VH-VL binders against q0atu2. Designs and how they scored, part 118

Target 1, 119 residues: q0atu2
Amino acid sequence: MLDKKARIRTSREYRNVFEKGKRLSGRFLIIYYVENALDNNRFGFITNKKIGMAVIRNRIKRQLRAIVREYQGQVKNKHDIVLVARAGIGKSSFEGMEKDYIAIMKKAGLFARNANKID

## First folded at step 6 (VH-VL)

Design u33 (framework fv_recibokibart)
Fold by OpenDDE, second read of step 7:
Structure u33 (fold): chain C 119 residues (1-119), chain A 121 residues (1-121), chain B 108 residues (1-108)
Amino acid sequence: as target 1 above (119 residues)
Amino acid sequence: QVQLVQSGAEVKKPGASVKVSCKASGYTFTGYYMHWAKQAPGQGLEWIGEINPKSGGTNYNQKFQGRVTMTRDTSISTAYMELSRLRSDDTAVYYCARDKLYWESLYFDYWGQGTLVTVSS
Amino acid sequence: QIVLTQSPGTLSLSPGERATLSCRASQSVSSDYLHWYQQKPGQAPRLWIYGASSRATGIPDRFSGSGSGTDFTLTISRLEPEDFATYYCQQYGDSPLTFGQGTKLEIK
């Protein structure tokens, strides 16, 4: 699991990202991202009831957190990033989610220049 | 009722810039992303980009990256799209459109009336 | 990125007939992210169907949308004179957002 300092935890923090941040839509994810005043990145996760039952939503969140954690070191610092799971994510594989995450983060320019991951 | 009213037709020379406005009313301007689309004569629609009126954050179609600038004036609920280094193939009707989020769906529920931009030498 | 191909390019029919418009995506698109717009000459596009099968407010029930994956369809059960226009499908499943090239429904 992500370190506490790497988590968006409060409604106010989420609101700030939605109001002040940029948005990009991928196949399975929508990301909202904004620069923060910290020396680290913070991540938030949102799942809609359309994805499925709570057990499914929690599974998706765990998977997304795992993906974010894996690539955390390659993401440009000083960003608050909220991942919104889209309806189709429930039918996607973990690899599919990962691919979508990488793609959307690249589009957002949030990966470091030297990030050498294959889509 | 929601209304998007765009500025009038423009005639420009190649190399010039054009700035189209879109005044919103009937809703909270900062609460919805604003999109812009291009429609060349007799052609289909092409997405140009979006702006968050609250923050001013933008996302552009790579095709227009470097030539398009989207801004907004929240005091008058107006969004702007500026296209620079105009060329003949920029001749088109440009539309602003409000982004609607309903559940997980995202679509354009209201459109401006369009602004014709003609680029000719 | 995601290419939407509409067919036919032009559909010539008479009032009272059934119209079937197709939209094919180059890759799978969630039904929630596939929409249809109607546009008449000299006018802006207007939201017609959203989420593949939901009619926008004020849209007659003779219009219906269906489909999933890569194949979507807009159907008009019985054409009325005011239905003759160009219809565009659009995807919001990936950036950049893209439209089909449109199907022009014209009166025969």
Scores: ipSAE 0.018, ipTM 0.662, lowest interface PAE 7.4, mean pLDDT 91
Fold by ESMFold2-Fast, scan of step 6:
Structure u33 (fold): chain C 119 residues (1-119), chain A 121 residues (1-121), chain B 108 residues (1-108)
Amino acid sequence: as target 1 above (119 residues)
Amino acid sequence: QVQLVQSGAEVKKPGASVKVSCKASGYTFTGYYMHWAKQAPGQGLEWIGEINPKSGGTNYNQKFQGRVTMTRDTSISTAYMELSRLRSDDTAVYYCARDKLYWESLYFDYWGQGTLVTVSS
Amino acid sequence: QIVLTQSPGTLSLSPGERATLSCRASQSVSSDYLHWYQQKPGQAPRLWIYGASSRATGIPDRFSGSGSGTDFTLTISRLEPEDFATYYCQQYGDSPLTFGQGTKLEIK
């Protein structure tokens, strides 16, 4: 799980990322991202009803947190990043979500070009 | 009434730059992303990029990266797209179009009327 | 990037006939992120169908959209004179956003 200080927690903090940030769409994910004034990265996760029932949305959210945690060392420091799960993600494999995350983070310039899993 | 009104036609020489404007009215300018698209004569539409008018944050299609700059002026609800080092194949109608800031509305509900840019020597 | 291929490039039909326009994606696109725009000469595109099957406000019910995965279709059940225009499909499923090359509906 991500450390508490690495989480975006309040509606106000989420709105800040959406309103002040940039956006990039991937196959299963949209990211909203903005540089912050903190010493660390923070991540937020949004799932909506188009994905499926609550049990599916909760599974997706947990899997996305695991993916983000594995690659957190590849992410440029001092960013707030919100991942919004898109319709269709519920039918994706874990590997499919991971591949999409890496691709969109590279396109956004938030990863090193050759980003890999952190040991 | 929602309107996106673009600047008038431009004729430029190869190597020059062009800056097209898109003035928004009838809605909260900072509540919607502004996109730009290119349509060469007799061809389809090509997405150039997007700007968040509230932050000025941009994402560009890699094909135009390095030649395109998008900006905005919130005091006059106007978005700009500047294309540099113009070539003859940049001759096209350029459109602005909006979509919602949030993820629920990812389609272009309103478009500007278009700006014809002609690049010829 | 996702390439959208529309077919045919031109459809020559008469008022009263049925039109079927195809849009094929090079890789799977969620139907929620496939849209259709209508464009008449000298005019900006207008949103026509969004999310593969939802008609935009004011669009007549003779227009319907369908499809999933890589194959999408716009159908006009009975052409009216005002329907002759170019139709573009667009995906918002993956960046960069892409459009098809268009299908021109022309009167024969």
Scores: ipSAE 0.415, ipTM 0.837, lowest interface PAE 2.8, mean pLDDT 90

Design u34 (framework fv_recibokibart)
Fold by OpenDDE, second read of step 7:
Structure u34 (fold): chain C 119 residues (1-119), chain A 121 residues (1-121), chain B 108 residues (1-108)
Amino acid sequence: as target 1 above (119 residues)
Amino acid sequence: QVQLVQSGAEVKKPGASVKVSCKASGYTFTGYYMHWAKQAPGQGLEWIGEINPKSGGTNYNQKFQGRVTMTRDTSISTAYMELSRLRSDDTAVYYCARDKDYWESLYFDYWGQGTLVTVSS
Amino acid sequence: QIVLTQSPGTLSLSPGERATLSCRASQSVSSDYLHWYQQKPGQAPRLWIYGASSRATGIPDRFSGSGSGTDFTLTISRLEPEDFATYYCQQYGDSPLTFGQGTKLEIK
């Protein structure tokens, strides 16, 4: 599980990312990201009811948290990043989600240039 | 009612720059992403990029990366698209369009009337 | 990256006839991210169908959208004179946002 300090937790924090950040759409994920004034990154996760029942949404969140945790050390510092699960993600494999995450984060320039990623 | 009113037609020489404006009214300007699209004569639509009017954050189609700059003036609810190093194939009608949703559909519910930019020597 | 191919390029029909417009995606697109626009000469595009099957406000019920995966369809049950225009499909299932090349519906 992600460290508590690495989580976006309040509505205000989410709003700040949406209002002040940039977004980038992938196949299964939309990321909203903005620089923060902290010395660490924070991640938030949003799942829509259209994805499926609560059990499915929670599974998706767990999977996304696992992905974020795995690559956390390779993400540029001082960012608030919200992952929005898109329609169709429920039909994706974990590997598909991971691949999409990596692709989007690269496009956003949030990974270090020399970071070794699984493609 | 929601309205997007764009600036008038432009005629430019190759190598020059053009800046098209899009004034929004009838809604909270900073609450919706603004997109820009290109339509060459007799051709289809091509996405140029988007801007978050609140933050000024942008995402561009890689095809236009390095030549396009999107900005906004929140005080007058106006978005701008500047295209530099113009060439003949930049001749087109350019549209601004409001993005309806952040999460779901991501479609354009309102469009400007378009701005013709002609690039010729 | 996702290429939308519309067919036919031009569709010539008469008022009262049924029109079927196709939009094929190079890869699967969620229905929520496939949309249709109508455009008449000298005018800006206008949102027509969103989410593959939902009519925009003010759009007559003779228009319907359907499809999933890679195949989407816009159908006009009985053409009216004002329906003759160019129709574009659009996706944002993946970046970058892309449009089909359009189907021109012209009067026979």
Scores: ipSAE 0.648, ipTM 0.899, lowest interface PAE 1.0, mean pLDDT 94
Fold by ESMFold2-Fast, scan of step 6:
Structure u34 (fold): chain C 119 residues (1-119), chain A 121 residues (1-121), chain B 108 residues (1-108)
Amino acid sequence: as target 1 above (119 residues)
Amino acid sequence: QVQLVQSGAEVKKPGASVKVSCKASGYTFTGYYMHWAKQAPGQGLEWIGEINPKSGGTNYNQKFQGRVTMTRDTSISTAYMELSRLRSDDTAVYYCARDKDYWESLYFDYWGQGTLVTVSS
Amino acid sequence: QIVLTQSPGTLSLSPGERATLSCRASQSVSSDYLHWYQQKPGQAPRLWIYGASSRATGIPDRFSGSGSGTDFTLTISRLEPEDFATYYCQQYGDSPLTFGQGTKLEIK
């Protein structure tokens, strides 16, 4: 689970990331990201109705939070990052989501080397 | 009515830089991402990159990374794409295009008319 | 990157005929992120179909899009003279955004 201070929670905070940030699209995820003025990273998660029913959207959110939690030590500090799940994510495996997250974070320059332990 | 109007044709020498403009009207300029695409003579379209006009944040196709710079001037609702160290294979029509939706649609509902850039000795 | 391969490269038909244009992706693309554009010589591309099957505003009923996974199709049920143009598919199912090489629809 992510610490309370590592979570983007208000509509205003989400809007700030979307309006001031960059974006990068992966297979199952889009990330929006901006440098923040805090001494830590914050993560937000968005799942829309194109993904499926509430039970599927809630499962995806839980899985994404678990992935972010696992790799948070490898993310460059002082960023607000919002993960937006793409329509195809509902048919992805947990491993597929994890690989996409690692790939997109590396491509964005937000990940230190060694994020993926498997060659 | 939405309009994207690009600057006129350019002829450049190899090694020079070119800066193409795209003036937007008929909508809130900062509400939509702007993209740039290349079309070489007789060829298909190739995506160059995108800019968030509100923040100035950019993402470039790796093929153009290091040679392309995208900027904007919100006071005149104009986006710019500068391509440096020009080669003969940069000869192409360059298009700006508006992303339909602020954050999710990822398709282009309006395009500029195109700017022909010719690189020749 | 996802490569979009359009076939045929050139399709020669007469007005009144049915046209079927193919776009095949090198890996699966959600239909929500597969789009089609029409381009006439000397003109900018114009949005034609978005999300694989939704017609853009003003596009005639004779145009339809379909497909999922790796195979997508643009169909014109009965060609009109103004339909002869180049059609491009485009994906943003993964970065970078890519276009197909185009199918040129020409008069036989």
Scores: ipSAE 0.235, ipTM 0.771, lowest interface PAE 4.6, mean pLDDT 88

Design u35 (framework fv_recibokibart)
Fold by ESMFold2-Fast, scan of step 6:
Structure u35 (fold): chain C 119 residues (1-119), chain A 121 residues (1-121), chain B 108 residues (1-108)
Amino acid sequence: as target 1 above (119 residues)
Amino acid sequence: QVQLVQSGAEVKKPGASVKVSCKASGYTFTGYYMHWAKQAPGQGLEWIGEINPKSGGTNYNQKFQGRVTMTRDTSISTAYMELSRLRSDDTAVYYCARDKYFWESLYFDYWGQGTLVTVSS
Amino acid sequence: QIVLTQSPGTLSLSPGERATLSCRASQSVSSDYLHWYQQKPGQAPRLWIYGASSRATGIPDRFSGSGSGTDFTLTISRLEPEDFATYYCQQYGDSPLTFGQGTKLEIK
């Protein structure tokens, strides 16, 4: 689970990311991202009805939160990032979503080396 | 009523820079992403990159990274694309095209008329 | 990057005939993010079909798009003189955005 401080919660905060941010499209995900003035990263998640029924959308949102949590140590600090699930995501595996997330975050330049790891 | 009007043709020498403009009208300029594409003579289209006119945030195709700069002036609803260190294979028609920055509009619904940039000695 | 390959490169037909244009992707692309543009000499491209199968505003119903995964098709059921142009497919499924090399429809 992501800490409350690491979550984008209000419509105003989501709108800020969309209006001020950059965008990058992946196979199953679109990310919108902008540098923030906080000391931490915040993540938002959007699943549209195009994905499928509520059960599927809730599963996808839960899986995306798990992926983000797993890789949060690799994300450059001070960013607000919104993940928008694309229509095709409902047919993807967890591994497919994870691979797409990693690829898109690398393309966006948002992954940084962990300071605790020897290079 | 939506229009994207680009600047006129340019002839440049190798090593120079060119800055192409795209003036938007008939819609809220800051509500739509602006993209740029290249079309060399007799060739297909190649995506260069995009800019968010609201923030000025950009994402470029890696092939053009380091040589392209996209900017905008919201006071005159105009987007710019600057290409530096020009060479002969930069000779092409350059197009601007709009796309809405909400996730549900991911296609280029309106295009500028194109700007021919010729790079020759 | 996703490579889009269009075939044939040139299709020579007469008005009244049926045209079938192919676009093949090197990787699977969601149909929602595959689009077709029409371009005539000296003109900018124009949005023609978006999301593999939806006609853009003002596009005649003789045009239809279909396909999924890696294989997409643009079909013109009965060619009119104004339909002779170059058609490009485009994917918005993954960055960088890419276009096919085009299929030129020409009069026989």
Scores: ipSAE 0.072, ipTM 0.724, lowest interface PAE 5.7, mean pLDDT 87

Design u36 (framework fv_recibokibart)
Fold by ESMFold2-Fast, scan of step 6:
Structure u36 (fold): chain C 119 residues (1-119), chain A 121 residues (1-121), chain B 108 residues (1-108)
Amino acid sequence: as target 1 above (119 residues)
Amino acid sequence: QVQLVQSGAEVKKPGASVKVSCKASGYTFTGYYMHWAKQAPGQGLEWIGEINPKSGGTNYNQKFQGRVTMTRDTSISTAYMELSRLRSDDTAVYYCARDKYLWESLYFDYWGQGTLVTVSS
Amino acid sequence: QIVLTQSPGTLSLSPGERATLSCRASQSVSSDYLHWYQQKPGQAPRLWIYGASSRATGIPDRFSGSGSGTDFTLTISRLEPEDFATYYCQQYGDSPLTFGQGTKLEIK
């Protein structure tokens, strides 16, 4: 579960990340990210109809939130990050999504060197 | 009419830097990502990276990371790609290309004419 | 990175013939992220087919794209003289974005 403070809430906030941020595409995810003026990170999640039916999109959103929550301690502070699920994610395993997330976050420079070590 | 016009051909010595420009017209410059690609003589295309002209945010292919810098000047709708510490295998035509600010699929609808950079001693 | 392998490297045909160009990916790519470009000597590439099967604006209906997974095909049903060019496939199913090495379509 992500705290309310750690979630991007409004259309304006999403638009700010898309317009002012950087992006990096992985196999199952695209992230858009920008440094914020807050004392914490915030995450947003987008799943579109290309992924599949509502039950699949809801499962993907739940799994992505779980992955983000698990690794939130490794993410550089003061960032707004939006995860956009790509069309192929519906056929991915949980492990596949997790590996993609870690790889993208490392490539973006948003993870510390120890991000792949789970305590 | 949408146009991407690049700077002219350059000849550089090994170890030098080159800065190629791409001037956009006929559309809202800050509404589209700008990409750069390399094509060595007689070879295929290789992606170098992208820039968001609105923010200046960049993402580079790791093969060029540390040697490439992308910038833009919104007042003149111009994107720049600077490649440093030039080597003989940097001899190529460099293209800028436009991509819509969308997450669905990444393809290039308009391309600059290309800039030939020759690295020779 | 995903490697795109195009075959044949060179395809020699006459106007009026059917051309079939192959693009094979080293790992599965969603069709939404597979695109084709045409390039003539001395010119920049031009978008031809996007999302594996959608023709770009102004592209004649003799061109069609198909495929899924690791195998993609560009087909030209009846070659016209202006179709002789190099064709590149491109993916952004994973970063970095990559292109195939190209198939040169030349007059026999």
Scores: ipSAE 0.170, ipTM 0.751, lowest interface PAE 5.3, mean pLDDT 87

Design u37 (framework fv_recibokibart)
Fold by OpenDDE, second read of step 7:
Structure u37 (fold): chain C 119 residues (1-119), chain A 121 residues (1-121), chain B 108 residues (1-108)
Amino acid sequence: as target 1 above (119 residues)
Amino acid sequence: QVQLVQSGAEVKKPGASVKVSCKASGYTFTGYYMHWAKQAPGQGLEWIGEINPKSGGTNYNQKFQGRVTMTRDTSISTAYMELSRLRSDDTAVYYCARDKYYFESLYFDYWGQGTLVTVSS
Amino acid sequence: QIVLTQSPGTLSLSPGERATLSCRASQSVSSDYLHWYQQKPGQAPRLWIYGASSRATGIPDRFSGSGSGTDFTLTISRLEPEDFATYYCQQYGDSPLTFGQGTKLEIK
């Protein structure tokens, strides 16, 4: 689960990631990531109006949270990570979104190369 | 304990409107989305829409768009679902259901007892 | 929309038997957003399994959920008389939210 401590919640926290973090772009996602001083990872999610109507944005956000939750055990600790949904994500399948997440996280060095779904 | 208590059965004529209420207790009303579902006699469940009790924001199933209005009164922890231009196929039991917290899970953990709405000439 | 198709429509079994209920989605659904509800005549649905495989509070361990992608299953290892009801799967992964048409588990 993504509990309260695993979430980026404040504008200040988001700003810190954007200003100090690294950026990588995937097909459907952009990630910003920076090391934190905690013992756990924190995740943030951004879906803007370019994605579509609120219902679509909410769906995408839910799907991204699900993906992050499924793979959180394979992500290197002590990172703040913000996922920004790109405009094309609204037309992607869940599998496509998941594949893009895995690819970009591996590229960032946050995932093991053999990362797979954790049941 | 969490409870959702709905208003009583309704009998309406075609073309009329019906407003069903769902009173919540045992939790912070504004902290959880409220959903509504339709179940025609002997049939399955159909999602109608949701409301954010805090903001009043709504999302409706396109099938009911233009005929359904969801509202809430936070002062009495009550959600409302109004269906207008009623027709015979609107005859069903309508349920309110509480949404679970998004970051933990997304499902309906508590349901109202249901409200039968009968539309007949 | 995501269409959930349950099978069989009706399942007739006796107490003590094993029941297997299927829910197939028209497109992939995260296991976190696939749920099962139980409903008895004249009653509201009750949350039974959430996140494909997690039993709701108070649900006996004879119930289990499994599956991923487009194929999900609810299994009752050994039926008790009180288990005979209609079971619905539901997805919360995409709008509109949708339910399966239900599987009626009836006593043979």
Scores: ipSAE 0.018, ipTM 0.708, lowest interface PAE 5.9, mean pLDDT 91
Fold by ESMFold2-Fast, scan of step 6:
Structure u37 (fold): chain C 119 residues (1-119), chain A 121 residues (1-121), chain B 108 residues (1-108)
Amino acid sequence: as target 1 above (119 residues)
Amino acid sequence: QVQLVQSGAEVKKPGASVKVSCKASGYTFTGYYMHWAKQAPGQGLEWIGEINPKSGGTNYNQKFQGRVTMTRDTSISTAYMELSRLRSDDTAVYYCARDKYYFESLYFDYWGQGTLVTVSS
Amino acid sequence: QIVLTQSPGTLSLSPGERATLSCRASQSVSSDYLHWYQQKPGQAPRLWIYGASSRATGIPDRFSGSGSGTDFTLTISRLEPEDFATYYCQQYGDSPLTFGQGTKLEIK
């Protein structure tokens, strides 16, 4: 579960990320992302009816939160990031979603490089 | 009615730069991403990149990264694509195209008429 | 990069015949992100089918799209003269966005 301060919570905050941010599409995820004026990162999650029934959408949301939490330390600070689940995500494995997340975050330049981890 | 109107044909020498415009009308310019695509003579379509007109945020196809710059001017609802260090294989029709920018739409519902850029010595 | 391969490259038929155009993806693509465009010489592409099977506004019901995974099809049940054009499939299932090379539908 992500800490309260690390969550995007209001429709206005989501709208701000969509309007001011950049977008990058992966296989199962689209991310929208923008620098914020805070001292931390915030994450939002969108799963819509195209994904499937409520039980599937709830599973996907929980798994995405777990993935984001696991990789929190690798994300460049001061960003608002919204993950939008794509229709095909319901057929993906946890590992498939995790690999897609890592790939898109790297492509977006949002993950710290290996050299930074050594430091 | 929605319209995307592009600037006229350009003839450039190798090494020059070209800047193509796409003027939008009939909708809220900042509500839709603008994309650019290339079509060489007798060939298929190739995606160049996209711009969020509200923020100016861009994402480019890696093939064009370093040579393409996309910008916009919201006061005149116009998007621009500049391609630098032109080569003969940049000769193509360049299209702008619109997609909806939040969570639903990922297809191009309206296209500009195209701008022919010819690169020759 | 997802590669879209269209077949045949050229399809020569007469008005009244059935046309079947194929688009194969190198990786699985959700049908929601597979689209078809029609392009006539000297014109911009026009959205024809979106989400693999939904006809765009104004597109005749003789056109249908189908498919899932890696295999997608555009079918024209009874060709009209105005249907002879190049058709492109496009995916937005993964970045970068890619198009197929096109199938040119020409009069026999």
Scores: ipSAE 0.203, ipTM 0.764, lowest interface PAE 4.2, mean pLDDT 87

Design u38 (framework fv_recibokibart)
Fold by ESMFold2-Fast, scan of step 6:
Structure u38 (fold): chain C 119 residues (1-119), chain A 121 residues (1-121), chain B 108 residues (1-108)
Amino acid sequence: as target 1 above (119 residues)
Amino acid sequence: QVQLVQSGAEVKKPGASVKVSCKASGYTFTGYYMHWAKQAPGQGLEWIGEINPKSGGTNYNQKFQGRVTMTRDTSISTAYMELSRLRSDDTAVYYCARDKYYYESLYFDYWGQGTLVTVSS
Amino acid sequence: QIVLTQSPGTLSLSPGERATLSCRASQSVSSDYLHWYQQKPGQAPRLWIYGASSRATGIPDRFSGSGSGTDFTLTISRLEPEDFATYYCQQYGDSPLTFGQGTKLEIK
């Protein structure tokens, strides 16, 4: 579970991230992200009916929160990040979701900078 | 069947460290989070923190941050909680508890038997 | 942090009577994340009710949970001798996870 200050809760806050943020697609996840004026990160989660019935959507939300919580310390500070689950996520394993999250966050430059080939 | 078996009682002096173990059996150790809770004599329960046995990632209650370290050894399905710079008010029974986070609502479905840690001089 | 306040602190009743135990949260908690544990002296807590109203495996139907928002209740319709124990509510909605101080159910 995430601290209250680390969660995006209001429709206005979600709208801000969607409208002003950048977007990157993974296999099972799409992230929207924007730098905020706070000194902490905030996360939001969206699952839609295309994923499956309520019990599946609720499971996916819990698993995504667990993944985000686990890697919270590696995320560059001062960002609002919304995770949107893609239709195929309902067929994914927890490991598959975790791998996708790590890959997409690295690609976004939100975890660690990619190693460059030195001369 | 699912079991969480904790190490035996410890008596420590103020300033020492204690490391309590919790050995899991009867399920896939890396499929469940492990939590630790404190219960001082005659008092209620206080959450200390959690560890993901698969990644080793931890989240601690701010009250214990800086004094607690949680680790695990997946080869023997064992979780550890180390509490440093012990004070008399650290005297308590410490419990490990399993969280079925991946498949169901977040709750502690199985608990270890508890480890009494006494801090006195 | 979310503070859970249980009342009464001690409830003295006889077998056969109805027990009502309250848990009040300092701020709203989703019922999905409000749980109850039973603890007997010298033993670890045991999951009793999860998600405010679902009985854990093996828990008799004389136990029921209810509530939403800030107000939650554990009810025992007809007390049996083995029901006398301390009951703790717990929230898993927000960090840090917190427990109530407990209600001790004792024989009158």
Scores: ipSAE 0.008, ipTM 0.551, lowest interface PAE 15.1, mean pLDDT 85

